# VH-VL binders against Integrator complex subunit 8-like protein: the designs that were tried, part 2

Target 1, 198 residues: Integrator complex subunit 8-like protein, of Dictyostelium discoideum (Social amoeba) (q54vk3)
Amino acid sequence: MNKIFGVKIDSQQKKRQQSNKNLTVFNNGRYLIYIGDIHFDRKFHREALRYYLLGCGLETAFYSDPVKTSVTNSKYLTFLSRRIFDCFYFLRAPMQAIVVSQFFGNLNQTCLVSFKIIQEEYYQLDTNYFQYIWELPLLEILLTTFTKQKDLKKIYLINQIISNPIINENNHPDIRKNFIKNTKHNFWKAISSNYLLQ

## First folded at step 7 (VH-VL)

Design d2
Fold by OpenDDE, look of step 9:
Structure d2 (fold): chain C 198 residues (1-198), chain A 120 residues (1-120), chain B 107 residues (1-107)
Amino acid sequence: as target 1 above (198 residues)
Amino acid sequence: QVQLQESGPGLVRPSQTLSLTCTVSGYSISSDYYWSWVRQPPGRGLEWIGYIYYRGSTYYNPSLKSRVTMLRDTSKNQFSLRLSSVTAADTAVYYCAREYDFWSDAFDIWGQGSLVTVSS
Amino acid sequence: DIQMTQSPSSLSASVGDRVTITCRASQSISDYLNWYQQKPGKAPKLLIYAASSLQSGVPSRFSGSGSGTDFTFTISSLQPEDIATYYCQQSYSTPYTFGQGTKVEIK
């Protein structure tokens, strides 16, 4: 393994991502995330978010490889999700933040932080991201809030999501797992398109 | 310079609750990272107990989960460990440490450790 | 839980000798391995992180290598101040686990 600027570069990752030059010159997701951390610490949240998204994209691609047997570090991913959450929050993208909060790995915490955001920012939640909510308690919080505010449009959108049989917690675990997997994938694609191409 | 220091009683009776506090100086525990507890029985190896995240979430070693509680006091820049229903097996030097996720999660800063003896 | 097997449990070498310690994980941990030095009556000190990265302020005679399940810690030239117990630690998944330790002494 080679080190560039004190960062360990995984040669396997480099080979796998060599054809995708639009993501990074180094082809190392961890390195990009590290750069994101530097920007985050300097309160450059937009730049941080870009590097986080690039890094996460590479990591996701890497771990989706059927040859790869290693599992992601759950703590590390939780940390990253929280950094990304903060980036969206500081960039005044509350609905994106709410979606990301689902990656915290703690439903109670997800609901608490999202509840606060929903109560404070219900009027500027981007409805395009409603489709990426898979946690029923979050949908219920949103529905309750929009009902209180008599926002018929948002009520309708949330009801459409809640009424989907796939959201039902009584479904077979594999059905829910696949739904969540696809939802996560689509979400990351969407935010990558919106924030990396600008 | 970031420093960690453990404080608490050095003697605890069986079935009682061990309580330790880690005071952090030179860095705010509410700013970033994970704050962990690690223990070492006399003459033995190291055991990770758990961490409290800078936002307050906790995760404990499953082997100790039912007995462990970690809290933080941001106003005092402290985080604490409580271990209930102690036995002689809980006699150890207890370390607080900063868990830093630079490239790989590592404990880069440690307290000096506090010996806690469980005895009747 | 991931088990870390460290070897040897103890070794004695002369000043200037090359010292090698090995650590094996029960499953692949990629490069999420750290090495610590602990002197008697003191807290552990981080020497190597991410299997091969030298912690700031640590002498260059210390090094680490490996990936997956097999890792190696090396002191290129043993010094008197290096008398200590050395531990490997995986940070790949919780709960974090440590090796049993290697006591290093000087002849």
Scores: ipSAE 0.012, ipTM 0.598, lowest interface PAE 9.0, mean pLDDT 85
Fold by ESMFold2, look of step 7:
Structure d2 (fold): chain C 198 residues (1-198), chain A 120 residues (1-120), chain B 107 residues (1-107)
Amino acid sequence: as target 1 above (198 residues)
Amino acid sequence: QVQLQESGPGLVRPSQTLSLTCTVSGYSISSDYYWSWVRQPPGRGLEWIGYIYYRGSTYYNPSLKSRVTMLRDTSKNQFSLRLSSVTAADTAVYYCAREYDFWSDAFDIWGQGSLVTVSS
Amino acid sequence: DIQMTQSPSSLSASVGDRVTITCRASQSISDYLNWYQQKPGKAPKLLIYAASSLQSGVPSRFSGSGSGTDFTFTISSLQPEDIATYYCQQSYSTPYTFGQGTKVEIK
């Protein structure tokens, strides 16, 4: 964690950060997100992703503070989801990109971008991330594609998710909504572990 | 820009059925979200009535469930409320609203409201 | 049903004053609490979601805090256009329920 904080910064950026520190509670996390944007603009997607994840992690006390997590989710993660999607796409992590597309807040756009990825990359989709798909239309696209390609293992995995009573839309609405909330949090924890702390 | 607009009769007699329609423009009601009805009796607070989900399932407030039916017409991009056996207690402004369920399940877009008066 | 209790029922303050409204849930609702503003003759407008998250386009003078059962809504510097009734609403469990409202007026 200390090694990540040792990144050199421009003296003008450091001065601007210090002058604004009294105006916002989340200044350190926001600064790391700015560094992420610098790396992103330079096409350094691995470093951009790490700074985005670290910045959001600091804002949420690494997901241990419910209030800070909610603030970070509403202020940063929805906006950052497009940047993080692009990072995963360019890092050849298409399944993680599909999961992140669910954070766009627009299911039509989610299905549009994910359908294209699924048609082009279906054979490379990482099954460890299937558990993080909560949108039924995406599960149907995956199932249809794997059925056409006769990928029996992936068909089985998607069918297990679809058949889970928790995701059933006819259940009490609190059951599905709580599942989605927990799935969002678990995904961000997993991504942070996989791409930041290893 | 997404807009919701209520329509229906402003006056209903006791024991009859109240019917309202919400017309949605700028977004398909079958693409995402929960589509809700909320009412507000004059001078009082707000009461959630129920929703219809973008996939078609419904859920109604238990206090009203025996009298409520919600349907949709996806070809007209409309969803509707029927409330049977009305009394003066059902006099209220009726709003349709979109429930955005991403972070907190808040009602982020509302119609202008339609006053329905139940009187003999 | 989760009962939401707002306090006060009404208040009067001067332009520039800090205004605080409280909302208490009858059981824990985590951070699933939303705040709405309703002006006379108009529909409610969402201001705060997830207890503390500011809706897009809402001025930064509005804020919220709390989790569990006790929540606060704050206007840091009251403006004339903030005259309205404010409602809290829990979205933790159906049926969704609203507080009875707090009417805010200028002295």
Scores: ipSAE 0.258, ipTM 0.694, lowest interface PAE 5.4, mean pLDDT 84
Fold by ESMFold2, look of step 9:
Structure d2 (fold): chain C 198 residues (1-198), chain A 120 residues (1-120), chain B 107 residues (1-107)
Amino acid sequence: as target 1 above (198 residues)
Amino acid sequence: QVQLQESGPGLVRPSQTLSLTCTVSGYSISSDYYWSWVRQPPGRGLEWIGYIYYRGSTYYNPSLKSRVTMLRDTSKNQFSLRLSSVTAADTAVYYCAREYDFWSDAFDIWGQGSLVTVSS
Amino acid sequence: DIQMTQSPSSLSASVGDRVTITCRASQSISDYLNWYQQKPGKAPKLLIYAASSLQSGVPSRFSGSGSGTDFTFTISSLQPEDIATYYCQQSYSTPYTFGQGTKVEIK
């Protein structure tokens, strides 16, 4: 059973946008992504995030279809990642922003923006999202920061992730690459659940 | 812009070691990505040889693993291929290529290729 | 190892024709399928990644589709500059493997 968060969309506006794009009904989530962009351009970050997540959710059958999820990642989430990062940053969700920075496709930029957030917000980083960090340099930044702050719980959690053989770069590459793929999908599923239903 | 350029001998005798170097300009090989070698025998298809990761770890095609070594020189921004005990079957154009692993592990940047002939 | 089989091995078409090349994987590779163009004497050039995503700077007449084991590469309107050999490549599992190539010629 599909539940939308109760926003009624003008059916005439939706028909015009769909006819302009000459797209089929199964691409309905694209309409919601465009609405997300409208809200984002107006600085309405909570609304933008919810439309982005709902639109991508519809495109992926809420992440239950691995092929549609992979297609949505390549066509939408790569290009939306910077906007979704901004949404989390302005919504005071810094750990989620750090996870999303890994979707930028540029590790130097990921580490640069995330280092800044970690320096300013380390005390409020949500440990439930640590499991979604797959970039070893980013884990090293987190570990160094928590060690300087003597935060023993966070040190322990980061060390558990780093010590996991599944992400070891000397392991067979398919193991680590498959872990990253699944972690990406699980993150979007968790975020959609948390921000569409909470 | 990022550019890759292969260099090395064009002729190698059987049983010797084939040695090629890829010089990368416009990006540090220690910053990101997988740095790969791919070869193409004349008139035939492409074969992936292996990579060296930006952190230094390597992985080689199992069909060639016993004869392949890849190394890097980060101070010169170069990575190299050594293929030992070559035969005429190793005659090919050798390409270095950057593997972008974000979504699909595609080879998005290639060198121009270097023909290596193995002949007596 | 995942075997990639392209069809046809060679084709000849007129300018403006729609050209279709197929690629079949020996097991499911989801959408981890890339397409390359190689002109004589040149390195391969990435055209399509992730089965259907167009690489930056590649003309829109090129497209890809499919998932699982069966993939299709299409040139919607063949141009003289499209004479080349086209390769599919799976990136699902190492070792990465390529199809044997499809040579496209103008009649």
Scores: ipSAE 0.363, ipTM 0.743, lowest interface PAE 4.3, mean pLDDT 85
Fold by OpenDDE, look of step 8:
Structure d2 (fold): chain C 198 residues (1-198), chain A 120 residues (1-120), chain B 107 residues (1-107)
Amino acid sequence: as target 1 above (198 residues)
Amino acid sequence: QVQLQESGPGLVRPSQTLSLTCTVSGYSISSDYYWSWVRQPPGRGLEWIGYIYYRGSTYYNPSLKSRVTMLRDTSKNQFSLRLSSVTAADTAVYYCAREYDFWSDAFDIWGQGSLVTVSS
Amino acid sequence: DIQMTQSPSSLSASVGDRVTITCRASQSISDYLNWYQQKPGKAPKLLIYAASSLQSGVPSRFSGSGSGTDFTFTISSLQPEDIATYYCQQSYSTPYTFGQGTKVEIK
């Protein structure tokens, strides 16, 4: 178990057991996010990202929804997702940013910002994060771009994802809901593991 | 601030169709989330009826599926519940609620509720 | 369907008392459990989500714990304004189901 910024983080932890003592730590999630904002405003994007992830990690149960600080405040959620998006963008992690853009809650906005990134940085998109794309329009944008660039490897990977029956929008709503939920969880776990320990 | 408000007739005759509308303010129902109906018979617990997703897909409680229809009107920012072939057992306070889709999907915003009485 | 069983059905306690309510699921629901407060004539209000996460604006005297099949809801110091019926709700799978409720009164 690694201690980062005074918080114990287990990169291998899939499920956190919350003790009464740990519940008090949850109240510090907002504070960490606030510190993240300070770093962000100072253009310390790596530090900002770490604090955002730590804050989100404390606010979330078992690395579930990235932001549980205020379930009723959609503006806050959008704001934070945007900040995290920007962090990845400035850190030259475009694929991570593209994945996070799916949390904006507006598919058109997601596609617009991602389209730009994809067009500009298609050659450095980390394929390890393709698996965390659940929006079909976004996959289509990726496919189109990679096809244009004749990147056979990335074409193949995207086609594998698109061809997965689970991603089909015609699936039962609960199937899609669960798929998206699990994908979100897995993404945030992966990001937390990769960036908090760096 | 997001607000939900139920509206519809408070009295329905047996075998008729109960119809309620939930008007949402402060947020577009076509933007995100699941929009649900929950009912509570007098002096009893809560029963989930179903939801309509912001994309328009629906899922209903299997116990009520054959009688339930949920629709949305995005132009009015409303979603509706229709329950056919009602009986006295369908007398309840009906709530519309927003279901937030995070780890533990919870109903974070509720309407005030609308009492519907099934009586001859 | 997943059945949710609350205990007790009702309780009476004094102001300042610790109150504990339990909820048991008929099968494992991981931490997909929410707690609601419902005052007379009002809609339910979300207090706890994901078994132990406090909803924004909810007093810290409210807490939840548990995972799998057994869950607890606690009021550390009962206040007069806490007179209500409390419900657990599983969101692990559809159809979503609620406990039968626990009526909390003050002596």
Scores: ipSAE 0.033, ipTM 0.675, lowest interface PAE 4.8, mean pLDDT 85

## First folded at step 8 (VH-VL; from d2 with heavy chain F102Y W103L)

Design e2
Fold by OpenDDE, look of step 8:
Structure e2 (fold): chain C 198 residues (1-198), chain A 120 residues (1-120), chain B 107 residues (1-107)
Amino acid sequence: as target 1 above (198 residues)
Amino acid sequence: QVQLQESGPGLVRPSQTLSLTCTVSGYSISSDYYWSWVRQPPGRGLEWIGYIYYRGSTYYNPSLKSRVTMLRDTSKNQFSLRLSSVTAADTAVYYCAREYDYLSDAFDIWGQGSLVTVSS
Amino acid sequence: DIQMTQSPSSLSASVGDRVTITCRASQSISDYLNWYQQKPGKAPKLLIYAASSLQSGVPSRFSGSGSGTDFTFTISSLQPEDIATYYCQQSYSTPYTFGQGTKVEIK
């Protein structure tokens, strides 16, 4: 009986897995997400995050291709992003949470949630993750907040990002698509390195 | 449920402009996604025409770029295709479709298609 | 532009047969390859995205594999309702391009 992380995979699932290798990878990813949910419900957010990242990694070919987009259904992806967001929030990793909020697929929601976090946690936002912000409204919120706080260092960093021509919303759509794809990929890679290897 | 529906004239004269409208229901075209047009000549394969991004920017197939214009009407939740200087070669079923970036930029939702015949 | 070449152009098989269609790209497209089913008089329907991911609601008898330039679409057990033309499509770069299609019939 193939045990994934000590849990017996139902024999019926095994038969289905043997028939289609591609379905197997997807099923395994979902299974890891399920385990993540169990941990999440138990308020083990670090463990939950690890399983969510592992599940996401399987679905995205282990982050090997920066050109790849998510292979998950939109509802599933939204759910996963929200759970990961919550994990970061509870783990007191607000900047990571802010980055993940960009995956919600709703800019208004992204801005509302991030605004709250930024207002409450502006003093502990990890600057290493500023580079993974691609939404201009979010950058503006950050800039405004840091300006009010007279944090010159963070102001400088945000201004550098905003001033990058690649962030310009008037760029050709394909340029923006590629930028976002690469940024997402790099973010997930960074998060995986930081949280899975520890 | 998101639905797309093409509408427009089924007959266009040579050298005139083909105009079609796609009406989207169940989702705002200004919220997300790439909204595309694809055509299929009778008995032939599929050709991508172009897309309009939810932010309003457009990109057209270079083969048709000089003749294609895509617009959106957010108040009506519609996006449109205009193809100028049509010939018999432009006779096709025209589909509007949603391009979904999270599905590897696949067209996951299609309209029913609208046949446009170019004839004198 | 990236050219997509499908093989075969048409095939006839019996109910229950394994059906395989191939698609080749003129250059590497990573896994940005999608498969569509089109029935007569209907719009294309997405079956497979990202080379190997099954679209929601699609039967498990449909599958895809491959990366780079060579891709395969498979129906593990052909059913009567599977009579259609199937298309591959690259979404790696614009302009997006389709294969010429494969007509699948039942003997």
Scores: ipSAE 0.022, ipTM 0.676, lowest interface PAE 4.0, mean pLDDT 86
Fold by ESMFold2, look of step 9:
Structure e2 (fold): chain C 198 residues (1-198), chain A 120 residues (1-120), chain B 107 residues (1-107)
Amino acid sequence: as target 1 above (198 residues)
Amino acid sequence: QVQLQESGPGLVRPSQTLSLTCTVSGYSISSDYYWSWVRQPPGRGLEWIGYIYYRGSTYYNPSLKSRVTMLRDTSKNQFSLRLSSVTAADTAVYYCAREYDYLSDAFDIWGQGSLVTVSS
Amino acid sequence: DIQMTQSPSSLSASVGDRVTITCRASQSISDYLNWYQQKPGKAPKLLIYAASSLQSGVPSRFSGSGSGTDFTFTISSLQPEDIATYYCQQSYSTPYTFGQGTKVEIK
């Protein structure tokens, strides 16, 4: 699918995405996600993004139901992540794209595409989305880049996140796992609010 | 494509240390994933032992933590299990498995298993 | 530890029958429930992850449902090759734990 950064959907991701499309249950949220795919295939990235976010919003009662949010994340948002990444990239929202790359389910690909964005866009990365980075290698890429560019404000912000013991990879896995779940939830809630305000 | 293979002695005496190695082919163990050990006593169910993360950190099942050590050798693309002070209760088929957190921490690739018998 | 209880412990069914296995968790595990098939002398094989998502290469006669504490695994039309023991496994919190297994036979 996405050749801009040399990232391709593996066969397992393609099958999951096709499975979602072949579920013909009458559900308003699922129908909106399907419309999002139509707009995406036509390169209408803003409309695709809106339909994806609205559809997933309906599936979660607009993130008011934690169980539905967890199910929607595993069922839809993980598999839509590569398309949503493209939407943010083409809409000139590079930090949001970097956050979404963490949903790819392939950390090597996450680091590859995000490294390219960071090298090209480091001066424009929206610091309000730094709080949504949970992958330590990605934080290390950000820190290295901002250190090389002597961007003291962004260095400080990334160091604050890295020093948080909850995100530490050596922590008890349940602590980190729950933090990641909550971070994913809060990210999609924030993105939906920001991009569905018209 | 990706394959896991267990190796090590099939017979261990009580109080000794059980040592197993998983050799991974087709993927670097330092690139991604959690690399786990799971065991199954004959005729019984499955018990997760622990993992080593692609960055090297480890976490062990609390029921076994005091006796378990896991290490890796990235140059040989191998990760290993050591279980100390074994008893007959540690007789089991030992599997290495790949744990994939974006498949809800399911074990999507397994080795063939290695039976380890503890006998006096 | 989260205890996983499967029911039944064993069952016999005819080719073509619908087979249903249930798995109950001792606390809510959201949708972090996986199903494995294990044939004698072989490693477990992942069939379903996240309660209802079918693993690549797994026949569509296998399905799963549920969230929270109660989960169901279904074989819509039992085939001779489906003789195996089936395990549920929670991946919500460590230590990851498995159900005791359900042995499926054809008769």
Scores: ipSAE 0.253, ipTM 0.709, lowest interface PAE 5.6, mean pLDDT 85

## First folded at step 9 (VH-VL)

Design g1 (from d2 with heavy chain F102Y)
Fold by ESMFold2, look of step 9:
Structure g1 (fold): chain C 198 residues (1-198), chain A 120 residues (1-120), chain B 107 residues (1-107)
Amino acid sequence: as target 1 above (198 residues)
Amino acid sequence: QVQLQESGPGLVRPSQTLSLTCTVSGYSISSDYYWSWVRQPPGRGLEWIGYIYYRGSTYYNPSLKSRVTMLRDTSKNQFSLRLSSVTAADTAVYYCAREYDYWSDAFDIWGQGSLVTVSS
Amino acid sequence: DIQMTQSPSSLSASVGDRVTITCRASQSISDYLNWYQQKPGKAPKLLIYAASSLQSGVPSRFSGSGSGTDFTFTISSLQPEDIATYYCQQSYSTPYTFGQGTKVEIK
């Protein structure tokens, strides 16, 4: 957690901040997220991603506390989603980036960036992450693309998700909304497990 | 910047249908979110009426369900409320509001409100 | 339906005082609680979402806490412009429901 900072002007301000803080601050998830931002600004995307995931993991007891997970999602993960998307994109994890785009807070933006990734990377999209797509317009883009490319396995997998009655918009809204909440939780747990245990 | 504006008659006779339109500027109602109506009788609290989803599905407060219809006109970027068989109890300020379903389904943008009085 | 009960119904405090409003849900709503400010003649304004998250552009003297059934809203140092009615609202399940409101005045 003790890392070298690259900007000397920031070092003067950070030196003052460090002199005012105690040792337990570095086990605080907030400061790990701050360190993630430093790595991100330097284009060190793998390091940034690991610090973001570790910081949010600490805030949630690694997603074992549903209330802390919900709070961490709204407070940190939704706002970090653009940066985490960039991390996955530059680390050549396009399906994970597509899933994260659903957190942007604007479905037009989600579809715009993810359409580009899908058109360029459709042949290498990791099918293990298909289960984490809940936005119907995004599923429709995936289905159209795989149908045009005649990728029968991926067509089958997307159709299984679309046909799930829990995601149906005409179902009682609480059922769909709870499914989305659980899917978000399960995604972050899976990503944290995968990228922090390397 | 996204703005919501209610319009409609300020006076409705008992047993008639109350009809209000919300005009949305700066964002397409068919692109995302839930688009809701909330009402507030004078000097009283707030009551959620229902929503229309960006894909067109609707859900209404069960306490009003038999009297409520919501529609949208995506070409005019408007969504509307119809409340049938009104009584004096339906006198209220009616707000349209956006439900931001990324943050605990909070109503993050509201119209200015339109007072509808149900009287002779 | 989930009933939301606010306490107190009204309060009067001096400029600079700490003000606390309590909201109780009839069942657990996790952190799906939002706080709104409504000034006379105006629409409600979202201040706090997800129990404790401050909406953009809202002064830091406003805060929220709690989870489950018991929630608090705090103004750390009351200002003259904070005269308003404050509402809590659950978004855990439909139909969404609001507390009855707390009117805050300067004495």
Scores: ipSAE 0.715, ipTM 0.862, lowest interface PAE 1.5, mean pLDDT 88
Fold by OpenDDE, look of step 9:
Structure g1 (fold): chain C 198 residues (1-198), chain A 120 residues (1-120), chain B 107 residues (1-107)
Amino acid sequence: as target 1 above (198 residues)
Amino acid sequence: QVQLQESGPGLVRPSQTLSLTCTVSGYSISSDYYWSWVRQPPGRGLEWIGYIYYRGSTYYNPSLKSRVTMLRDTSKNQFSLRLSSVTAADTAVYYCAREYDYWSDAFDIWGQGSLVTVSS
Amino acid sequence: DIQMTQSPSSLSASVGDRVTITCRASQSISDYLNWYQQKPGKAPKLLIYAASSLQSGVPSRFSGSGSGTDFTFTISSLQPEDIATYYCQQSYSTPYTFGQGTKVEIK
């Protein structure tokens, strides 16, 4: 095992790094995540988020091939989802936080925390991220809230998503899995583009 | 603590219907996850039978689809397996399990298993 | 269906030995691979999920690696309580399928 910056790099990480020529700054995703943690603890949430995204990208080979439909490694995202959620929350990006809450691995928890955010911040939810909601209960919460607020624009957008047959939970599991995988991939690409390039 | 327990007859005659119930404690089956059945013939490997989703939708292994029915009773916090037209090949330990679907779709909680023997 | 092939079918090792089991998928399954331990007369127990993630409460001597089609399960130091049959399982697509199992014994 090679050591870079005192951190052991396993063969898998090395292979991923070698295949990902676009990420040339650091050779160890875990190390970047660690740096993210340091920033997070210091309440530098924007910096933390950047390192988390970079780290996740390296670990999951997310950025290696934009054309290849690669499945995001759920291992690292599950571990970091809460921290990333908090980053978005503190950065006043509530819709991004809601999307990330879907990575908690607990639908009830996802709905509870998102419900609170939606109720408090419904007026500033970025509609560009509505497309990355795949949990029907979250869509229902959003729809209910916007209906109460008589926000016709947001109601329309949510209804467009809900009306898509692919979102139906009764679909074949593989169809749903593929949909979710693609949605996750697109989401992380979007946030990486928006937050790493700033 | 979440626990699963299988119950049902241990003996079924050929051509009859195997019926098992899984009772879940410590968690509501209507709250989340996929609730699955897996079987294991004696001395053999594991075969996934199907699942019932917490919202009620079902999906079955294509190899068994024509004979399998899964139902749920949310009031009793139970889900069941019915396998029709059984033969000796259906003799197995049947497990109910919780499928954690958000990331790995792994079976993280299992029942103890129930042996069902198909014999005349 | 996706076929899962484990190797070896059985092995015997001494206490403290490093044990390695491999699992191969007939097609790429990304990291949607789980490892289970099954002791005689007991239900399978989840040890590793998502190819390399250790399930809560599982000893650190257990580990998994791999992606795509080739996966490895490792016991860094075999203990007497580790006598069991180990199974890999793909959850990439339905129907979910298991490897044939690897029986691990102590010399």
Scores: ipSAE 0.140, ipTM 0.724, lowest interface PAE 3.4, mean pLDDT 85

